# Designs tried in a protein design chat: VH-VL binders against StAR-related lipid transfer protein 4 (Stard4). Part 7

Target 1, 199 residues: StAR-related lipid transfer protein 4 (Stard4), of Mus musculus (Mouse) (q99jv5)
Amino acid sequence: ASISTKLQNTLIQYHSIKEDEWRVAKKVKDVTVWRKPSEEFNGYLYKAQGVMDDVVNNVIDHIRPGPWRLDWDRLMTSLDVLEHFEENCCVMRYTTAGQLLNIISPREFVDFSYTVGYEEGLLSCGVSVEWSETRPEFVRGYNHPCGWFCVPLKDSPSQSLLTGYIQTDLRGMIPQSAVDTAMASTLANFYSDLRKGLR

## First folded at step 19 (VH-VL; from u5 with light chain T93Y)

Design x2
Fold by OpenDDE, last read:
Structure x2 (fold): chain C 199 residues (1-199), chain A 122 residues (1-122), chain B 107 residues (1-107)
Amino acid sequence: as target 1 above (199 residues)
Amino acid sequence: QVQLQESGPGLVKPSQTLSLTCTVSGYSISSGYYWGWIRQHPGKGLEWIGSIYHSGNTYYNPSLKSLVTISADTSKNQFSLKLSSVTAADTAVYYCAREVDEYDIEGYMDVWGQGTTVTVSS
Amino acid sequence: DIQMTQSPSSVSASVGDRVTITCRASQDIYSYLAWYQQKPGKAPEPLIYAASTLQSGVPSRFSGSGSGTDFTLTISSLQPEDFATYYCQQSWYTPYTFGQGTKLEIK
């Protein structure tokens, strides 16, 4: 309960950051990715935004821990719910494929996940938590507070505005240029792949 | 091998709609990739018009967005281009191409059609 | 839009020569750069993608290098069939944009 409250408040704060504090990192296929220095770690906080041609509930159902994420997200290679709490609250473990010709080896994340109503839409947020079990074939990454806001468009309720805030410490010895490329590309592809999945 | 072939009228009158179709053979458009249109005005460089994923997701060059419609027909293994209200500036060789959709190498065209010349004239 | 500027616009060379063409992006595009070859009356054909990866079937005399904003296409030893126009293309941003082209002519 304390984690979920803090997490939600943090994401709301991110969502209130002024536009002039962001710098465009990537803009492709009707998605824009911005970044600014993170206050949580020596890296960047990313903001991504794009319109989805589907209703809020269906968009978030495809993003949140569940059976649909693996169907469309090409970067995610596995997803397991390790612990289930209340509805819309769990601990999940997921893995990602290697990137940039394996300059970035496969990563593993263990995140607390929480989905809650926000305005006329939903907020699905998460943060990495400690987990004792280790798998040597994966490098354990760490997600600082992150999440996805999804709200219906005012003029078109069948469409949704999806805004993400992501600040991932991939860890390991990775050139910064590789991290920068991978993070921006990953977020852009997230939208493109999600659009494919929603069909 | 995968092949792309453009088809459509080579002459269009001003203010009319340019309509082209790209027929893909040797590969199903529903298997992946994006499918794009690129044009080349006489003596000029290359201009990306837009791309489509077989599910219907389209992305357009903002300079042409209001006038361009790209569609896909998976049953015919074709995708099409419509450009409305054409002018002399739309005279060009039009190419359809396969756009790579793979992490880290996306966005370049690995297979091209031969191109079709479209002239806008009264 | 991202501006892609090639240099030179035209170059004259002889068979056997080493030829270098440059492409500059108005913003950082990392390694999302492709090179194409176009002969008169023909469609462009890909030579290199991801800035430095050779397309299948392309002779090894072609090579690409660079990252960020500055890229180069090199032909180590020019062959008769290499006289053509070459284009660079960035794919980090949409709209995708091409350089204005470099015409490689026989001296």
Scores: ipSAE 0.939, ipTM 0.962, lowest interface PAE 0.5, mean pLDDT 96
Fold by ESMFold2, fold request of step 22:
Structure x2 (fold): chain C 199 residues (1-199), chain A 122 residues (1-122), chain B 107 residues (1-107)
Amino acid sequence: as target 1 above (199 residues)
Amino acid sequence: QVQLQESGPGLVKPSQTLSLTCTVSGYSISSGYYWGWIRQHPGKGLEWIGSIYHSGNTYYNPSLKSLVTISADTSKNQFSLKLSSVTAADTAVYYCAREVDEYDIEGYMDVWGQGTTVTVSS
Amino acid sequence: DIQMTQSPSSVSASVGDRVTITCRASQDIYSYLAWYQQKPGKAPEPLIYAASTLQSGVPSRFSGSGSGTDFTLTISSLQPEDFATYYCQQSWYTPYTFGQGTKLEIK
């Protein structure tokens, strides 16, 4: 409960950061990705925003831990719920495919996941937790507080505005240019892949 | 081998709607990729118009967004371009192309149609 | 929109020469750069994607290099069939944008 409250409050704080603190990192296929230096680690906090042609509950149900995530997310290669606390929170383990001709080898994350109401919509947020079991085919990465805000569009109630905050330490020995490329492109591809999955 | 072929009228009057169709052979458009339209103005470079995924997800050049519609017909293995309210500035060779949808290399046009010349003249 | 600037606008060279064409992006596009060859009266043909990866079937005399904002297409030993106009294209941002072309003439 304390962890979920702190995580939620952190994401709400990120969602309040003034527009002039962000720099554009990528703008492609109706999604804008920004970044700013992270206060959590030596890296960046990324923000992404774009419109989804679906209602909030369906959008978030495709993002939160659940049966649909692997159907559309081409980067995510596996998803296991390790501990289930309530309908809206769990500990999950997921893996990602290699990127940039395997300059970034496959990663594994173990995250606390929490989904809660936010204004007229939902917030689905997460943060990595300690988990001693490791698998040698993966590098264990770490997600600092991250999450997705999804609210209805005012003048188009069948559409939603999806805003994400992503703060990932990929760990390992990766050239900085590869990290920068992967973070921004993965975030943009998340939107295009999700749009396909909602259809 | 994958082949793309544009079809449509070569002459269009100002203020009319330009309609072009791209027929794809050797690959099912429902199997992946984005499918795009690019035009080449006389004596100028190339301009991306927009792209569509077979399920209907479309993305347009902002300079044309209010004027352009791209659609797909998977049963005919075709995708189409409509550009409304054309002017002489829309005179160009129009190409359809297959746009790669693969992490790390997305947005690359790996197969092009032959091109069709469209002249906008009164 | 991202401006893609090619240089030179044209070049004349002899068979066997090493030819270099450059492409400069107005903003960082990392390695999201493709090269196309267009012969007169024909559609563009893919040469290189991801800045440096040759499209299948492209002769090994073609190579690409660069990242960020500065990119180079090199033909190591020019052949008569290489007479064409060459275009670069970025795909990090939409709208995707192309360079204005470099015309390679065999003298």
Scores: ipSAE 0.842, ipTM 0.922, lowest interface PAE 0.7, mean pLDDT 92
Fold by ESMFold2, fold request of step 22:
Structure x2 (fold): chain C 199 residues (1-199), chain A 122 residues (1-122), chain B 107 residues (1-107)
Amino acid sequence: as target 1 above (199 residues)
Amino acid sequence: QVQLQESGPGLVKPSQTLSLTCTVSGYSISSGYYWGWIRQHPGKGLEWIGSIYHSGNTYYNPSLKSLVTISADTSKNQFSLKLSSVTAADTAVYYCAREVDEYDIEGYMDVWGQGTTVTVSS
Amino acid sequence: DIQMTQSPSSVSASVGDRVTITCRASQDIYSYLAWYQQKPGKAPEPLIYAASTLQSGVPSRFSGSGSGTDFTLTISSLQPEDFATYYCQQSWYTPYTFGQGTKLEIK
């Protein structure tokens, strides 16, 4: 059974969730973040959407595992490819900086990453996998199915519409209000940081 | 020390374009932060107009979006405001400010200019 | 747009008094709340960010508290130089929005 097919189908299902099931969590700098209760864990599924002033391929190339991610993503502190499969999929390990005065200490994730065509654009998605090697300076988090849909903007093909679905269990003992703050703000800052990286 | 200084005409006629420039000293605008414009109306409070990152990414108050342009000139270490089709309602003190761009604390103005009064009157 | 409502609109107090100013957001802004002090004829100056963190150089008699929708600025022992108008600002949503201001007059 194919992890990539299950992952892709799950993301397409999220992309079909009705608009009225979402609640606005944050709206800042031309990005809207919504959330709804997760069906994967006791937490939230987040959706974010905003326009990028670049074509789909370049936008996704800056998001997927690759040479540009650490140049623009201020939250991500390291990225290692642990296993290569094909150009469009790998297992990667990445780390994040502490947030909210280290109420959320640095995290580490080990994810399967898969990039595939979607309509006129691309879907780059991921999910955490089991990896027994741990490092004491990080808390091992878990990403439930997550990903980024990027398609050309309908009336402006030099621009792209970027829609993300993020479903992270940060683990550890974190107040729920801190989780809620960090998840929404991280998604909004992802867009503003990516826009800087594309220029 | 970082200093911001507004310059531009203090009197503008209705229907004309208001143009202001903020000159930054003690810090290079290409080194980070967002750079913003805020105005303070007589008898009303403060209103955020918009912000720019030095590479050109701009964000505007939706109430002003069709009327406002913010731009940056990194070679002069300046950023500017243009507000078209002004009316008496645009009479205010205009401030430029540095907007913090740090995770967890973004969006407050940690350095302000002195302010310049703009009156819209014929 | 997020409405920020300050209370009271003005307050008169004596040197040495404890003064409390409140700010209410129309929606949850978590801790994305700043306080500014503006003296007559001057620009606003930052006092507090992230609801409770003092800006560098701000006297320790100033403190901020709250999260979510209700926030408080406290001056523990009022000094003559604290005569000013105080504004709160949220930065969770754009447009960034400010409270209407609270004018503090020294008796």
Scores: ipSAE 0.841, ipTM 0.920, lowest interface PAE 0.7, mean pLDDT 92
Fold by ESMFold2, look of step 21:
Structure x2 (fold): chain C 199 residues (1-199), chain A 122 residues (1-122), chain B 107 residues (1-107)
Amino acid sequence: as target 1 above (199 residues)
Amino acid sequence: QVQLQESGPGLVKPSQTLSLTCTVSGYSISSGYYWGWIRQHPGKGLEWIGSIYHSGNTYYNPSLKSLVTISADTSKNQFSLKLSSVTAADTAVYYCAREVDEYDIEGYMDVWGQGTTVTVSS
Amino acid sequence: DIQMTQSPSSVSASVGDRVTITCRASQDIYSYLAWYQQKPGKAPEPLIYAASTLQSGVPSRFSGSGSGTDFTLTISSLQPEDFATYYCQQSWYTPYTFGQGTKLEIK
């Protein structure tokens, strides 16, 4: 019944989807991005995976809502915690820059965020929630269940394997080719930017 | 304005390590961009070898990954290529280049060095 | 690896002609395509990035178009200094890959 438990279980289910259900969308700079049709909306569920040269806790602390996210994430333009429940649970509002010469105009999202243990690492997951305040400079998007699994690399414990599942409804009127470009490229750039931020 | 210049030996013996350095002038490599190596084979065309960000984040062509090392020395404003266990197949013109790292346009080479010919021969 | 195939392999044309060169990617690369010009004895030089955007300092007679898998470089009125080999390059995937080249001969 709890949104955090349902969200966590949904992400664990995505993490169990067999490899033959995925199609490669982009593979660049030691990141692979796959996609498959979403069961949540008329769009795609994206999977991204790559190795980070840092330990799980530091990697996830740079991803979850917190002081470091805006230092490295070139797409994210603001991040506010609107409601704080526990250290691992909040409602946050964040905004993104325009992409593709503003074919995708700036977006805002209001998400429930939840971070929890997963195997020898962490899962940081989220889903958009209803929020009545709107701002005219942004289009309100919607994140369906999404999250980042981060576990130690078995043969190199100073490194982590970071796997993400992302399914975002950007809303508004955007050509499908622009959506496809932006989703895959954003995930790849997320990894390269995070790697710079961790160094 | 921004200039890149390759340096290193033009002749390398098989099984040895090819070592090249790119010196950058007119721009600090610690200010951004990726810095890459591309080679041009007489009959095979252009091949991307790898790229480095000044902090050390490095990406390689998978076909060369076990043999190649790219490094940066920000104090000298240089980055370098080492390719171990060379064979005749590594004979090429080697270019260093600046790789753009901006959303929507990343991954093209906007400044190239002059190129240096490397021959692998006994 | 993404294979980039250029056509034609060579072309002969006169000054003032409109010339088109095509580049086809083996997979969708969206608009992540660059064009380079290489004159004999020189390094490649950037012409176009993002499929259609001119690099600074490139004459306006050059243009690029296309997205997905099929791309075109056009020279609207050929000049003598345009004698060169032209390469396309994709950057959606690593390894970055280049077309095999199109040699443009004036005359």
Scores: ipSAE 0.819, ipTM 0.911, lowest interface PAE 0.8, mean pLDDT 92

## First folded at step 20 (VH-VL)

Design y1 (from x2 with light chain A50G)
Fold by OpenDDE, look of step 20:
Structure y1 (fold): chain C 199 residues (1-199), chain A 122 residues (1-122), chain B 107 residues (1-107)
Amino acid sequence: as target 1 above (199 residues)
Amino acid sequence: QVQLQESGPGLVKPSQTLSLTCTVSGYSISSGYYWGWIRQHPGKGLEWIGSIYHSGNTYYNPSLKSLVTISADTSKNQFSLKLSSVTAADTAVYYCAREVDEYDIEGYMDVWGQGTTVTVSS
Amino acid sequence: DIQMTQSPSSVSASVGDRVTITCRASQDIYSYLAWYQQKPGKAPEPLIYGASTLQSGVPSRFSGSGSGTDFTLTISSLQPEDFATYYCQQSWYTPYTFGQGTKLEIK
């Protein structure tokens, strides 16, 4: 309960960051990705935003831990729920495929995940937690507080505004330019893939 | 071998709608990739018009967005371009192309049609 | 939009020559840069993608290099069939944008 509350508040703070503090990192296929230096680690906090042609509940159901994420997200290769606390709260483990011709080898993440109502929409947020079990075929990454805000468009309730805040420490020995490329591309492709999955 | 072929009228009157179709052979558009339109004004460079995924997701050049509609017909393995309210500035060779969608490689056109000339004239 | 500026706009060379064409992006596009060759009356054909990866079937005398904002296409030994117009294209941002082209002519 304390973790979920803190996580939610942190994401709300990120969502309140002024526009002039962000710098465009990528803009492609009706999604914009911004970044700013993270206060959590030696890397960037990313902001991504795009309109989805679907209602909030369906969008979040595709994003949150569940059976649908693996169907459309090309980067995610596995997803397991390790602990289930309540309907909208769990610990999940997921893996990602290698990127940039395997300059970035596959990663594993173990995240606390929490989904809660936010205004007329939903917030699905998460943060990495310690997990003793290791698999040598994966490098363990770490997600600092991350989340997805999804709210209905005022003039079009059948559409949703999806805004993400992501700050991932991929760890390992990766050139910064590769990290920068991968993070921006990942977020842009996230929207493109999600749009494919929703149709 | 993947092949793309443009078809449509080569002459369009001003203020009318330009309509072109691209027929894809040797590959199903439902199998992946984006499918794009690019044009080249006489003696000029190349301009990306827009692209479509077979599920219906479309992305347009903002400079043309209000006038452009791209659609796909998976049953015919075709995708189409409509450009409304044409002017002399829309006279060009129009190409359809396959846009690569592979992770980390996306956005370039690996297969092109032969192109079709469209002239806007009264 | 991202402006792609090629240099030179035209170049005259002879068979066997080493030819270098440059492309500059107005912003960092990392390695999302492709090169095309277009012959008169024909559609563009891809040569290089990802700044430096040779398209299948393209002769090894073609090579691409660069990252960020500055890119280069090199033809190590010009062949008769290489006289054409060359274009660069960025795919990091939409709208996708092309360079103005470089016409490679016979000297």
Scores: ipSAE 0.920, ipTM 0.955, lowest interface PAE 0.5, mean pLDDT 96
Fold by OpenDDE, fold request of step 22:
Structure y1 (fold): chain C 199 residues (1-199), chain A 122 residues (1-122), chain B 107 residues (1-107)
Amino acid sequence: as target 1 above (199 residues)
Amino acid sequence: QVQLQESGPGLVKPSQTLSLTCTVSGYSISSGYYWGWIRQHPGKGLEWIGSIYHSGNTYYNPSLKSLVTISADTSKNQFSLKLSSVTAADTAVYYCAREVDEYDIEGYMDVWGQGTTVTVSS
Amino acid sequence: DIQMTQSPSSVSASVGDRVTITCRASQDIYSYLAWYQQKPGKAPEPLIYGASTLQSGVPSRFSGSGSGTDFTLTISSLQPEDFATYYCQQSWYTPYTFGQGTKLEIK
């Protein structure tokens, strides 16, 4: 309960960051990715935004831990719910494929996940937690407070505005340029892949 | 072997709509990739018009967005371009192309049609 | 939009020469750069993608290098069939944009 409350408040604060504090990192296929230095680690906090041609509930259902995420997310190679708590609250473990010709080897994340109502939409947020079980084939990454805001468009309720805040420590020995490239492209591809999945 | 072939009228009158179709053979457009249109004005460089994923997701060059419609027909293994309210500036060779959609190397065109010349004239 | 500027706009060379063409992006595009060859009356054909990876079937005399904003296409030993116009294209941003082209002519 304490984690979920703190996480939600943190994401809401990120969502109130002024536009002039962000710098465009990538803009492609109707998605914009911004970044600013993170206060949580020696890296960047990313902001991504794009419109989805679907209602909020369906968009979030595709993003949150569940059976649908693996169907469309090309980067994610596995997803397991390790613990269930109250409704819309769990611990999940997921893995990602290698990137940039395996300069970034496959990663594993163990995240506390929490989805809650936000305005007329939903907020699905998460943060990495410690997990003792290790798998040598994966490097354990760490997600500092992250989340996805999804709200209906005012002029088109059948569409949703999806805004993400991501600050991932990939860890390992990775050139910064590779991290920068991978993070921006991953977020952009997240939107394009999600759009494919929603069709 | 993957092949793309443009088809449509080579002459369009000003203010009318330019319509082209790209027929893909040797590969199903439903199997992946984006499918794009690029044009080249006489003696000039190349301009990306837009791309479509077979499910219907489209992305356009903002400079042409209000005038361009790209669609896909998976049953015919075709995708099409419509450009409305054409002017002399729209006279060009129009190419359809396959746009790579793989992590880390996306966005370049690995297979092109031969191109079709479209002239806007009264 | 991202401006892609090629240099030179034209170059004259002889068979056997080493030829270098450069492409500069107005912003950092990392390695999302492709090179195309276009012969008169023909469609562009891909040579290089990801800044440095040869397209399948492309002769090894072609090579690409660079990252960020500055990129180079090199032909180690020019062959008669290499006389054409070459274009770079960035794919980090939409709209995708091309360089203005470099015409490689016979000296």
Scores: ipSAE 0.940, ipTM 0.963, lowest interface PAE 0.5, mean pLDDT 96
Fold by ESMFold2, fold request of step 22:
Structure y1 (fold): chain C 199 residues (1-199), chain A 122 residues (1-122), chain B 107 residues (1-107)
Amino acid sequence: as target 1 above (199 residues)
Amino acid sequence: QVQLQESGPGLVKPSQTLSLTCTVSGYSISSGYYWGWIRQHPGKGLEWIGSIYHSGNTYYNPSLKSLVTISADTSKNQFSLKLSSVTAADTAVYYCAREVDEYDIEGYMDVWGQGTTVTVSS
Amino acid sequence: DIQMTQSPSSVSASVGDRVTITCRASQDIYSYLAWYQQKPGKAPEPLIYGASTLQSGVPSRFSGSGSGTDFTLTISSLQPEDFATYYCQQSWYTPYTFGQGTKLEIK
């Protein structure tokens, strides 16, 4: 419970960071991705924002751990719920495909996931936890506090505004230019792929 | 081999709607990729108009957003462009193209149609 | 919108010459750059994607390099069929934008 409250408060803090602190990293297919230096690790905190043509609950149901995520997310290659605590929180393990001609080899993450109400919508957030089981085909990455805010679009309530905050330490030895490319492009592709999955 | 062919009227009057269709052969548009329209103005460079995924997700050049509609008809393996309220500035060669939807190289046009000239004049 | 600036606007060269065409983006586009060749009266044809990867069927005399904002297309030994206009295109941002073109004239 303490972990979930701390995680939620951290995401709300990120959501209040002033616009002038962000630098645009990518803007493509109706998604804007910004970044700023992370306070959690030697890397960047990314913010992404775009409109979804669906209601909040369906958008978040496609993002949070569940049956729909692997149907649309081309980067995610597996997802296992390792421990289920409540309807709105769990520990999950997921894996990602290689990127940039395997300059970034496949990764795995073990995350605490927590979904909660936020204003007129939802916040689905997560952070990596320690997990001793290792698999040699994956590099174990680490997600610092991250999450997705989804609220009704105020002038069009059948649509939602989806805002994400992502802080991933990919670990291993990866050129910084490859990290920068992969983080921004993955976030933009997340939106375009999610839009296909909602159709 | 994948082939794209543009079709539609070559002459359009000012203020009317320009309407073009791209017919795809050798690949089903419902199988992937984005499908785009690019135009080339006389003596000038190329301008991306917009792209569509077969399910209806569309993205437009902001300079044309209020004037343009791109649609797909998977049963005919076609996608179309409508540009409203045209002026002489819309005179160009119009190309349809297949836009790569693959991580790390998305937005690259790997197959182009032959192009069709559209002239806007009274 | 991202401005793509090609240089030179035109170049004359002889068969067998090495030719280099540059493309500069107004902002960092990483390696999201493509090169196209357009012969007179024809549609553009893909040459290079991802800044440096040759499209299948493109002769090995073509090569691309660069990342960030500065990119080059090189033809190591110019052939008569290389008479064309060359365009770069970025795809990191929408709208996708193209350079203004470089016309390569043989001899």
Scores: ipSAE 0.827, ipTM 0.916, lowest interface PAE 0.8, mean pLDDT 92
Fold by ESMFold2, fold request of step 22:
Structure y1 (fold): chain C 199 residues (1-199), chain A 122 residues (1-122), chain B 107 residues (1-107)
Amino acid sequence: as target 1 above (199 residues)
Amino acid sequence: QVQLQESGPGLVKPSQTLSLTCTVSGYSISSGYYWGWIRQHPGKGLEWIGSIYHSGNTYYNPSLKSLVTISADTSKNQFSLKLSSVTAADTAVYYCAREVDEYDIEGYMDVWGQGTTVTVSS
Amino acid sequence: DIQMTQSPSSVSASVGDRVTITCRASQDIYSYLAWYQQKPGKAPEPLIYGASTLQSGVPSRFSGSGSGTDFTLTISSLQPEDFATYYCQQSWYTPYTFGQGTKLEIK
């Protein structure tokens, strides 16, 4: 419970960071990705924003832990719910595919997930937690506070504005240029894959 | 093998709408990839116009966005380009192309049509 | 928009020569660069993607290198069929943008 309040407040704080603190990392297919140095680890906090042609509830239902996520997210290779606490929060374990010809080998994350109202929309957020079981085919990564804000687009209520904050420590031995490439490109690909998967 | 073929009028009058169709054979456009239009001005370089995914997700060059429409007809395995309010500056060879949609290499055009010349003049 | 600048604009070379063409991006595009060959009266044809990976069926005398903002295309032993114009293209940003082309003429 206390983790969910801290997590929510941290994401609201990120959502208040002024535009001039952000630097553009990529802009492709109607998605802008920015970054700034993270205060959580030696890496970057990424911000992404783009319009989705669907209502908030459907967009967030495809992002939060649930049956639709693996249908559209080509990076995510598995998803298990390890513990339920309430209908809107859980601990989940997920894995990701290798990237850049396996310069970034498959990763595994164990995250607390929490979904809550935000203005006229929703916030789905998460953070990695301690989990002792590891598997040798994966490198255990760590997500610092992260999440997705989704609100109705003004004057066009059949559309939503989706804003994400992502700060992932991939761990392991990865060249910095590969990390920079992968973080920006996968965040942009998240939007294009989600757009294809919404129905 | 995958083949793309452009069709449409070779001469268009100023202020009218340019309309081209790309017919795809050897691959179903509903099975993946983005499908794009690129044009080449006389004696000059190439300009990306836009791309479409079969479900309707469409992306345009901002310089043309208010003038261009790209659409797909999966039942005919075709996609099309409409460019409104044309001028002499729109005279070019127009190519359709298949755009790769694969992590790490996306945005590369791996199959091209033969091209169709469109002249805008009175 | 990302400007892609090729050098040289044209080159005249003999069969058997080693030829190098460069492409510079106005901003970091990492390895999101492709090369195309266009023969007179024909459509562009893919040569290289991901800066350095040869398209299937492309002769091994072609190679690509570079990352970030500076890229090269090399033909190690020029053949008569290599007469063409060569274009680079970036795909890190939309709009996708192309270099202005390099015309290769065989002596």
Scores: ipSAE 0.835, ipTM 0.919, lowest interface PAE 0.7, mean pLDDT 92

